# VHH binders against Probable E3 ubiquitin-protein ligase HECTD4 (HECTD4): the designs that were tried, part 5

Target 1, 370 residues: Probable E3 ubiquitin-protein ligase HECTD4 (HECTD4), of Homo sapiens (Human) (q9y4d8r3627to3996)
Amino acid sequence: SGGDPTYAFNIRFTGEEVHGTSGSFRHFLWQVCKELQSSSLSLLLLCPSSAVNKNKGKYILTPSPITYGEEQLLHFLGQLLGIAIRADVPLPLDLLPSFWKTLVGEPLDPEQDLQEADILTYNYVKKFESINDETELEALCAEIASQHLATESPDSPNKPCCRFTYLTMTGEEVELCSRGRHILVAWENKDIYAAAIRSLRLRELQNVECVTAVRAGLGSIIPLQLLTMLSPLEMELRTCGLPYINLEFLKAHTMYQVGLMETDQHIEFFWGALEMFTQEELCKFIKFACNQERIPFTCPCKDGGPDTAHVPPYPMKIAPPDGTAGSPDSRYIRVETCMFMIKLPQYSSLEIMLEKLRCAIHYREDPLSG

## First folded at step 23 (VHH; from n1 with S30K G54R N99T)

Design o2
Fold by ESMFold2, fold request of step 27:
Structure o2 (fold): chain B 370 residues (1-370), chain A 119 residues (1-119)
Amino acid sequence: as target 1 above (370 residues)
Amino acid sequence: ELQLVESGGGLVQAGGSLTVSCAASGFTFKSYWMGWSRQAPGKERELVAAISTRGRTYYADTVKGRFTISRDNAKNTLYLQMNSLKPEDTAMYYCAKGTYDIFTGPDYWGQGTQVTVSG
């Protein structure tokens, strides 16, 4: 048949799973994903921003020339993404949004994607872009030199200058242009210097060679042409699910019980507070509310209305607390996780809602496990 | 009752242009991806263009660059603008309603509108 290739392929996968190994298959995929993210393979690199606790635990494809064996592993990674789609088994991969952009063919944003991947380089570049005269440039170069000098011998005085070189994400010093080791950064070329560093990082994030290998593997399982219909976030959610939470989808699949309305003030505070949460906090909220590691971001129901069939755990339900004890602001949020039900006090302000939600998602007094 | 009503088909000279449209009713139009399938005599039905709920598009290689799909969610209407038509484009063109998931195929088609390209 030439009808729905997705449907025909799904039937073949279901037949292969009839042997009763679905649970061991999910465990196998989990083990493979853990190994792929292992520092021993050097296939994936923790993004540089993670060193300052931005996007902690998020990876990119290592931006260096790859061996034949690494190319094969990247091809295999692409196949895993395709298998995740066909088998409806979300993968526990923690990849930066820039990876998903390059996978679906969406352009990188030279400000946002650089900040997310390497905030220290972003800040460094912004310092050079913000100076107003040669005196400020000399002061900046002296500041940079003094930071390096603090770790060097006092018997080897350093001259405060910058050259057209920079460190790659893997720590290798490279020239930013032909003979860059011999070109000093001066007032007349400082903008070219800053732009060259941005260009280096964006090329590293684009990582054409590695992304090509991943796309080749993915294309062996699904038609790559379908990727034009997906945003980067939608692709990530379709293959990996958590930790990303789509609040728009969640809100559309929420019911309000016992006379509550979406327009009630404390309900507006609730959604306003969740809009302020990081994705890490949203994932903790989902664990608190329905005790699931992976929740669907697609639903076979015909629309998001309360009268249509929903995939478990949906819909989320918001209800008043049981009983009438005490001031609303003194009560705590309670849940019935088997029902995906939030028993939400009528808190008097957004600030109190934020406080109580953050309290609810942190049931231990320790830092998040990394 | 769910309905997809195609219109705008007809006879067109090779190299010409034609726009077909699809009026949708009986479902929440904006919630589903939509597409155009075609079936030529003796051939299987094929999806030639699709558009997601957010306006992202797919085109088959045989029509890429010549056809443009669009949707008007306020009017519940799907369009296919066909330019530089070739005799090979002769087919019955069906409006296709997708599901919420692009990795599954359409679940409903209209009765179709005939496009014939001469010469």
Scores: ipSAE 0.373, ipTM 0.778, lowest interface PAE 2.8, mean pLDDT 80
Fold by ESMFold2, fold request of step 27:
Structure o2 (fold): chain B 370 residues (1-370), chain A 119 residues (1-119)
Amino acid sequence: as target 1 above (370 residues)
Amino acid sequence: ELQLVESGGGLVQAGGSLTVSCAASGFTFKSYWMGWSRQAPGKERELVAAISTRGRTYYADTVKGRFTISRDNAKNTLYLQMNSLKPEDTAMYYCAKGTYDIFTGPDYWGQGTQVTVSG
């Protein structure tokens, strides 16, 4: 077979491929998004703050020169964002707020966006900005040198304090100014040094070349001029849905079948148990119940009628379990993922409901039916 | 009953200014984006300005810098301030109600107010 490493992503969507929002189309988009966020493609980089559990799992566009093939993949990413808008299918993409700001054209905040993307560099820069005299600078540079295990030639003098260089987000050492490898950080230029590092990171986050490719792809699907009407958060929500599980929205879009009512005791236990779940557990519940990573945050209601219109996978449906079995407390929760239907036994207590739900999401993660 | 009632149109000399307004009723005004469309004779209706539920704006290139859209959610009223008017701005101006989704076009227009710019 062979060919370009981007071959798997060079497909076209047709009316047959995008009409409706069937489970197979959603699953295909989910898999494409997972592949785009794959470390093997190098298109997306986990933000540096993730190394210290800040914004863990959030990506930025890799801030490096791109090949033509990578440019085409970024263009395709833009097209996927447009398809998400047109088909009303949220994408499971985990991109840092700075990406959404650059996408809609909102300026980056030199403090907040740096801190969110790279808290370690932010703290490093703040150390230089907070010193009051040359003695403190000397101590700081000595501390930095002692913490860095850089190799030194046995035949050379002691390692220099700090020079006008810094590592890019991809690990490349670059000069912060002309001949920066030969310029020492001193009291008279320490603020210029700190500002240069901030500028490097902000240029990496702005990432004009890559954002231009993404915007070109998006613009082939939607009119880019309309982005002026959206905040960065609104754009993220419109394309990727809620970044977390909103139980109030889910509850409002749940139907109870076969004589069940929201006020039934085991239904109250069900919601009470979900209210005790962490967001990680709630995400596993959504995967268990409908095989999706995200819930849409809107539901169009264009045509009036006795019932409101729902966007797939909504509504969630709660139904009694099938057939005759032992006591409710001995049964397990089953789901019909293609219908977003939970077959819920009448468990006798909140404690039992909580344990059975945790069993379903942690130990029986493969749905009983697809 | 959903209603959009435009007012404030008229004849104005080139280079002049005019404000049109739109009184809205029969729906939850603050929940929808709103806009102004215009239609010159023999042309299709075009959206010239829009404003989201949170106050963010769009302007067509032909009016950017000259027109200002605003909304008053307490009065359910939409405004369009038009400055530096040109003869090509002559059109029937319609108040346009959007949906919850800015990427769909308007779903209702008022009866319009005529703006005529003499040159």
Scores: ipSAE 0.428, ipTM 0.806, lowest interface PAE 2.4, mean pLDDT 81
Fold by OpenDDE, last read:
Formats: sequence, structure tokens, C-alpha cells
Structure o2 (fold): chain B 370 residues (1-370), chain A 119 residues (1-119)
Amino acid sequence: as target 1 above (370 residues)
Amino acid sequence: ELQLVESGGGLVQAGGSLTVSCAASGFTFKSYWMGWSRQAPGKERELVAAISTRGRTYYADTVKGRFTISRDNAKNTLYLQMNSLKPEDTAMYYCAKGTYDIFTGPDYWGQGTQVTVSG
């Protein structure tokens, strides 16, 4: 048809009490998030500093003009964020702090957010800001020329110089001002040059067009006015949770059922085994147990109040297995993902527990079970 | 026992100012966002202002720029300063205890204090 690809999404809320209690639903959200992050859609871009910074592996919204189809997908992303809030299902998204700032309407920090997103550009800008004389500028330009295809000054052949151009995050060379390709960086305008680069990168990080689409989607699910109550970090935590599992927190929010006690030997083996797990394994365990990769890190029950209610999917529940057939060591771990319930056989040793748990988290038969 | 006790309501002329207060007890006040809801005759109860545990605030569009919510955690007290009052602000004002977050809404309200603005 020659047109932009279009995607149709229909999410229906069946009332005010929308909760992500279904394991299948949680898995669905997970899959959708993965698809949205896929390279085929190019909606998200790894930040330039993703390999070097504390924000390793974090994404930004691609700073480029968007098609109608892309706008719809971004709108849908916003809706997913809203659903995460309403259904209490954290999304497996890793987005840079600058995204969350922009989402909640906070201004970017021209130093911190630049540094976090693009350390190379940050350092580049700082170099120009820190030079003390024309000689140092010449030296810097020479250095840059050695690393890149430098341009020569029209007035001085073989003198490397920079022009008022810079690369976008997507790798396109753009003019930093009108006719910037013809304007040389000199001692008199070096600070303007540095500022222009900073401005470019900040505009890219703000990504007003894309964030507007995301906000529109989010606004269809929640009142955007309420976002003033949340910091960017709080918003991230509320929608995406933490990317790691706090075992102590999990343990503190675990309930034992049908006569089981925390002091039971096989329960001790269970926790002992989890303590031996890597974070990756723990995440797989949580996925196995409740079809989420992430779970909340905060709960009203820890705030010292009289409230006994837990944030979903807590509490985790440990129960005996169904039936009594066979030796405990021959049985498999079963789960009810909708209830965040582990049906745990009375394995006879820590080693067996560990083996059975690892087997369970790596060999899930039906990802939509529960 | 959880208690929220509002005070400071009364009759005020249009354009006037009034401050209502809420004394909280029976829970860890500092750990929850708090808010003010109001209910006018024949209307639904609405959240008009809220304040987070970290001091971030929310205001309904109808009161933005006129009302100021604040809290004193040491005194377990919530305040709402109302300026430039309008007849439309006439309502029972309720202190609201927050839950997990602002999106979840409040789970407990006080008995309310009546604010009447005469035209």
C-alpha cells in the first residue's frame, strides 16, 4: 500500500479495579514491552554512554522525526506506563533518567543529564570550555582532526579547525547554526560552539515530539496532573520497579501456607538456594513464580503504619505441593503465577533444592501458564 | 486508632482567606502522602490538593494558584491555606490519608470541616 506501517492496539479496562493479577496478563505486558524495545521498531536507542556509565544498558527515545505509525506506538507506550500504574505490574523498561524527567515535566540538567547520556560529547564540550588561549584551541583542533575527518582553515592550509557542525545521536551531521558548515570555530566563538553542541544534545534528550506522544497515551490512562506528585525516580520506580531482586525484601513479604513455617528445613533450603542465585537467576525465578521480571521494592507495610496490605504481587506464598505421590525429591516445583504461589516439595537437601529450582527457572514449559 | 480531625472551617466572604487544619493520629503520618478533598452539595467528592512525603504537591485546576497545601510532620498536621475564596469553593473539606501512591487514592477521610463562602 506504500503507506507507513500501522499497528492496532485495543486495551479495555473493565472498571476501576484493574489489577494485573493474571499471570498471563503480566506475561503479555512483558512481551509487548520487549517488542517495543526491538531494533525493528527503532523507537528506542541505546544512549551513547550506555557502555561506560552507571546507566549501562539504558535507552532513550530515538531523537528523530516520527511517522504516524511510530507516534501511535509511542502513544501505546504511554498507555503501557499507565497500565503499569493501574495494574501494579512493573514494566521491564530501562530508560535513562532524562526520559523520566521530561515525562514528569522537570527540566533537564545541562551538565548531569548530558554527562549521563553522552559522556563523549560531555567531555568534548568541556574541552572547549576549559581552554585558556588560542594555542590550546589549535592543539585541541589538531587532536580532533587526528580522530576525525577534520576540515582545514581556508586562510591557513593544513591548519586543522572545527566547524559549527556536530553529529546527532543517530549519526547525522547537522549544522549548529545557520550556515554552520561555513563557520569555523575560533577563539572568539568557541564558547558559543560548545554551548550549541550542548543545546543540540539536550534537545535530543528532551525529545519533545516523542514524549508528547507518550504523555498523550499515559494521559489516556491516568490524570497527568498527578505527575507533579512524583519525582522522575519515583515515576520510574512506580512504572518499572527495580531491575534487581532484593531477596531480603522478598523474604519479608513471603507468606507460608498450610502449616508451613519459615523454620522448616526445606524452607531454609529454599532461601539458602536463592541466596546462591545470581541476579539473573533471581529474575528468572520471579518470572517463573509470577510471570514478572520485576517486582516492587517498596510496600506500605514497611512504612511503619498499621496497614497490612501489600502491593501486588506480594506476598509471595509458599505452599506444599499438590498430592503426596512419590518421594519429595522426585517431585517438581509448581507455581500458581496468578497468586505468586510456590508449591514446594520437601526436598531433603540444599543441593537438591538448588538443582530443582534451577531446573524450574530454566525449563518452563508454558510461559502463559497460571 | 486512625484519626483525622479537621478544623478551621467557617463562613467567609468571597475574596477572603481561610486556613483549615487536620490533626492526624494512629498512623505514621510522615510515611504517607496527604490530601484535601471536598464535597459540595450535589457533587462528588474531589481531591483538590495533595502533598507527598517529600513535599511535592498536586492541585486541582479549580484551586491552583489560590490554595496551598502544607504539612508539619513533627506535629502530624496537614494544612490548607485557601485564598481568594469563591462561592464555588463552598463545600465540606475532608482531610485524606494517602495509600501506596497518589494514583491509588486515599483510603481514609476525616469527618470534615465546613467551608462556606458567601457571595
Scores: ipSAE 0.786, ipTM 0.942, lowest interface PAE 0.5, mean pLDDT 89

Design o2
Fold by ESMFold2, fold request of step 27:
Structure o2 (fold): chain B 370 residues (1-370), chain A 119 residues (1-119)
Amino acid sequence: as target 1 above (370 residues)
Amino acid sequence: ELQLVESGGGLVQAGGSLTVSCAASGFTFKSYWMGWSRQAPGKERELVAAISTRGRTYYADTVKGRFTISRDNAKNTLYLQMNSLKPEDTAMYYCAKGTYDIFTGPDYWGQGTQVTVSG
């Protein structure tokens, strides 16, 4: 109890005090997710394909033996996913589909999931699988040796052919079988070699020990047996949403306060400006407006719920600014992040609207005062 | 007006099979997860099987491998095929309408159909 930081955090995280500061709560979750995906922690690893701009920015659980501290952090990650579900706050985590498959218990696809996670290893394995005779094998091994000669450690044994070793996703050389450092790849065992590399990568992606820790944390918040009813994508959407702002969906879930109408000219300027934004700018706008980078993709009003029922932070609300001092064009956009409310001056042109919106999202510092 | 009408219950010998069905009306059947709950005398109601809008299923450990839930969205009908029945399966079986979110429990129940397994 008193010796378990996860227990203490769990109570404070779900208590009335965190809900009383809803904007601070959402910002805290955002910060935690950024730190979990930072290079300063070894918990998450950029998938190997990202090194060649494939699935860039996507993470997996680092496939290595876990310490007690890492187990606690993985348990916390699981709790965070569960809290995202119960609080309806999507987390800005960019995790590879294989993670979501392992989380909900869906089997990994030996072709697709390997290719998505580590395209270089996938291609390497496919080369050995496509060899038709021993001459082609010798040519392939010679090609690999020439590349290793140029880029390998000078203390490595000169390797005219491949041996039963391979690098883990964390860069550690391991034996693919007993005494694999002493077994040459030859025609009679090339398929065993290729299969062993596939098996290594699939075990790394399955990552049973780490996934077990994450599932334990998740299970402390939600009943795990319900995961059988979700696809990996549905689980991702329910916890993290997607890093894509659907502007049409946002517009449909926007309400206008104090006599404002969607057809008002400055409201049309507002949406016109957002249509010119990149997805990065749209995410910054959402962060500015409600202190999170992602918004939910589901809402009861969309799926047959009550007409006024919305999943937080929806609806977005647009309201006039406080007071009438000065001209509208001299004012700045203000927000009430806890209510997802934009206090929008009646700017006189699209150009001014765009300028003011970009100022708000690009030059804002210290969004919370406490 | 929302209605769930169960049928197909009855008396069956241990080891036997039975199918119960649920005719749904008054709501958009395909938009909600559906399930079967059961309640034996003196016990709490338990969810024994559920099926999502896209056909993914859940089974309680006590019935896994023996029961099969299915739905026919064209006929607005939910089914539960029960095989290898045990006396412990004796209960009132209720059709349950879920919501759009599986993490929220059922929001409507039928009148139930009795299944009795004698041994």
Scores: ipSAE 0.333, ipTM 0.757, lowest interface PAE 3.2, mean pLDDT 81
Fold by ESMFold2, last read:
Structure o2 (fold): chain B 370 residues (1-370), chain A 119 residues (1-119)
Amino acid sequence: as target 1 above (370 residues)
Amino acid sequence: ELQLVESGGGLVQAGGSLTVSCAASGFTFKSYWMGWSRQAPGKERELVAAISTRGRTYYADTVKGRFTISRDNAKNTLYLQMNSLKPEDTAMYYCAKGTYDIFTGPDYWGQGTQVTVSG
């Protein structure tokens, strides 16, 4: 008859229990993610906009048919995303927003997602969409032809023409329709041409086969049904954290040990020095301090949860050094990476603090510093 | 003192409509995802609908297109509008409180309100 009203029907979770707090495990995930983004694997492709400094360093799933082995690697990538969720360890994966949209099932935006992934193709398509008469079309086609024929004879006329072909994101020339290599772009079909190129790119970004493999791996660890409740950005943040270090958030989630005050002069020097760091230097600092280049942006304690419910690695802790010999300025910064604890000497100036911090992140960089 | 108080259940004819509501207190309502679970006699509890802090929704396939979940953060109230009701929808309906993280599942339930659908 009626069941126990306190018995919960929960979304079912599957997969392994994951321990995300050890420095060795964090380093392992970091190395795996770097290898997945390496050119020796064909799984990920730098987005084409990267070639013109837009979304530099951002990847997409390579838009081509995959082998069974590559399918297994994509499945493994999905498992890593699930493990990141269960272990609360952000992955250093640099994936374009279109990937996250396809992962959670949100439709691609034909303007925004194309522009973000391949701005050169976006601009090319927009040129054809914005011309007003046949004379402008002829001029555009002549411009395109001249840019690809650097050593044409000056005595030979060059007839401007474009055909119904285009390069895929992997550099392969394909026909945009049946017999496209034999169809010239003309005023009457220019909009069909532009739409075909746009359609090609959007299909490449949707990448149904590869996304299906990633979702299968993810689904073996977490319930996929719940992805409808997340925005693409929320999913990225939950699995990968921020690709940059939010210094104000980090400062707000720092505790000061054993008589230290946030207003102490060397603590002010510490934060002043970090404010002068580039994002690359901040990431190296985080790796030096807790074996991660990314830290969670959201903490339950920040939104009204108990102070004791800090999400690892938070809080960062600043403590005095244990040693008693020599002047503070002669000492080096030490860390306890498992506890995200910085043993910070009372350096006498911002300049010395900056020097010592830079020394620590460059010369003594070690995910498991001793 | 955390409380979830369901109301609006009752007897309804097949094909009819009913709205159940859940008054929440003792926590910051807007900070957590919320949901409705149901349990028919002799069956396991099933999550039928959920809504995130930002209004994104989940529906079980058995109720999709017929049920609508909504929340009013100003009134700390969760709603489930049930249309085209079927006898298999007969169950005790529980308001469920989530965490800030949808992957941890619900961590608190109300006492429930009975919905009975007759032919």
Scores: ipSAE 0.387, ipTM 0.788, lowest interface PAE 2.8, mean pLDDT 81
Fold by ESMFold2, last read:
Structure o2 (fold): chain B 370 residues (1-370), chain A 119 residues (1-119)
Amino acid sequence: as target 1 above (370 residues)
Amino acid sequence: ELQLVESGGGLVQAGGSLTVSCAASGFTFKSYWMGWSRQAPGKERELVAAISTRGRTYYADTVKGRFTISRDNAKNTLYLQMNSLKPEDTAMYYCAKGTYDIFTGPDYWGQGTQVTVSG
């Protein structure tokens, strides 16, 4: 028969069937992911470390009580991850490693995951853990209180002190223990204070309620038991691909059509131009060429034939343009996004190749043109 | 040539134990996840255990806690230790290779070894 029962699953999707190579389906998934990451929804929060350019642009699930509607959207997010696996189409979601750990059931690391999510809180906690005497504690508390004095009036002008409270990731002040607003940080309890802040952040990252909703959605599409085979990174790569474009991998998985060779001069110009692109420009090239923002950078064909197979959209194909040429330098680059095929004119220089590639990725609106 | 050769099957009493093994050749064994599928007469082939290149494991609910998969990359050999066997475990057991990731499933099987559980 054609498969194991654990892998014989099917989805129904808003009256359309998944074909795996349809550009309109890939574009739909891209658009949904952009809306899910929009500031109009409260489902995803930029991780606090992004304020100091650590993990900039990475999201976590917002750690707050959720409404029924938000629960349903998180369930849908889980379904979307499963659909990405079924369709073999990476999603342009930028989620922090702690999310992937909680999704596959791997425990959070109280040092590394806190640093990655909220390095400012991590450093704050480390300051309390590393002080050596009461004088250092008093100096630290005075420094903290003076930062508030620039904006607020302290209740105790004689001696500024810290209390057993902290801000959640959503900006809400909470007590770290019963009656924490009335308990001052002292040398005797400083370690308890630091541990309570760590515990608060780790509970926010674990986010059991929200992760449960996402897992339920995922489980409606794929068997959750299979997640035991994957690391958090492997799950991220399988659903979202790499956040960057690896040109060496792309070049190794490119085929040249109709007698073209890698050593042809305009092919060398093509790769030379892409080597000059920023990662932002490379992502736009991928969008132009195959209508995706991310592509897989793993391939089961690493051992070669006879049973080699590429993961879609690979291989990239470079072919000559259709029809009568005239002057190559006056022509535009055309693509067949469903085939990941670049119809590349024989441009006469690297400078012209770079100009034409930049024109294609910046000034083209319709990926189905040509 | 690519080969998976199973051995170690046979007849065993209910509640007993059996180890099957799979000798692999013709590919870089350590680079692929491996597994065991089984097929009883008239039923579909079922993946019952899998092991990744890093040693992470999957077990079907029907065998979890009773079966243990392991691999020896130096010997290119895959093992399945089956304990507390039940008559329902009676099947042809196939060594399985996954060229792709686990979500795609296995894509190559050996000829199989019969396991029969009486009682």
Scores: ipSAE 0.415, ipTM 0.821, lowest interface PAE 2.8, mean pLDDT 81

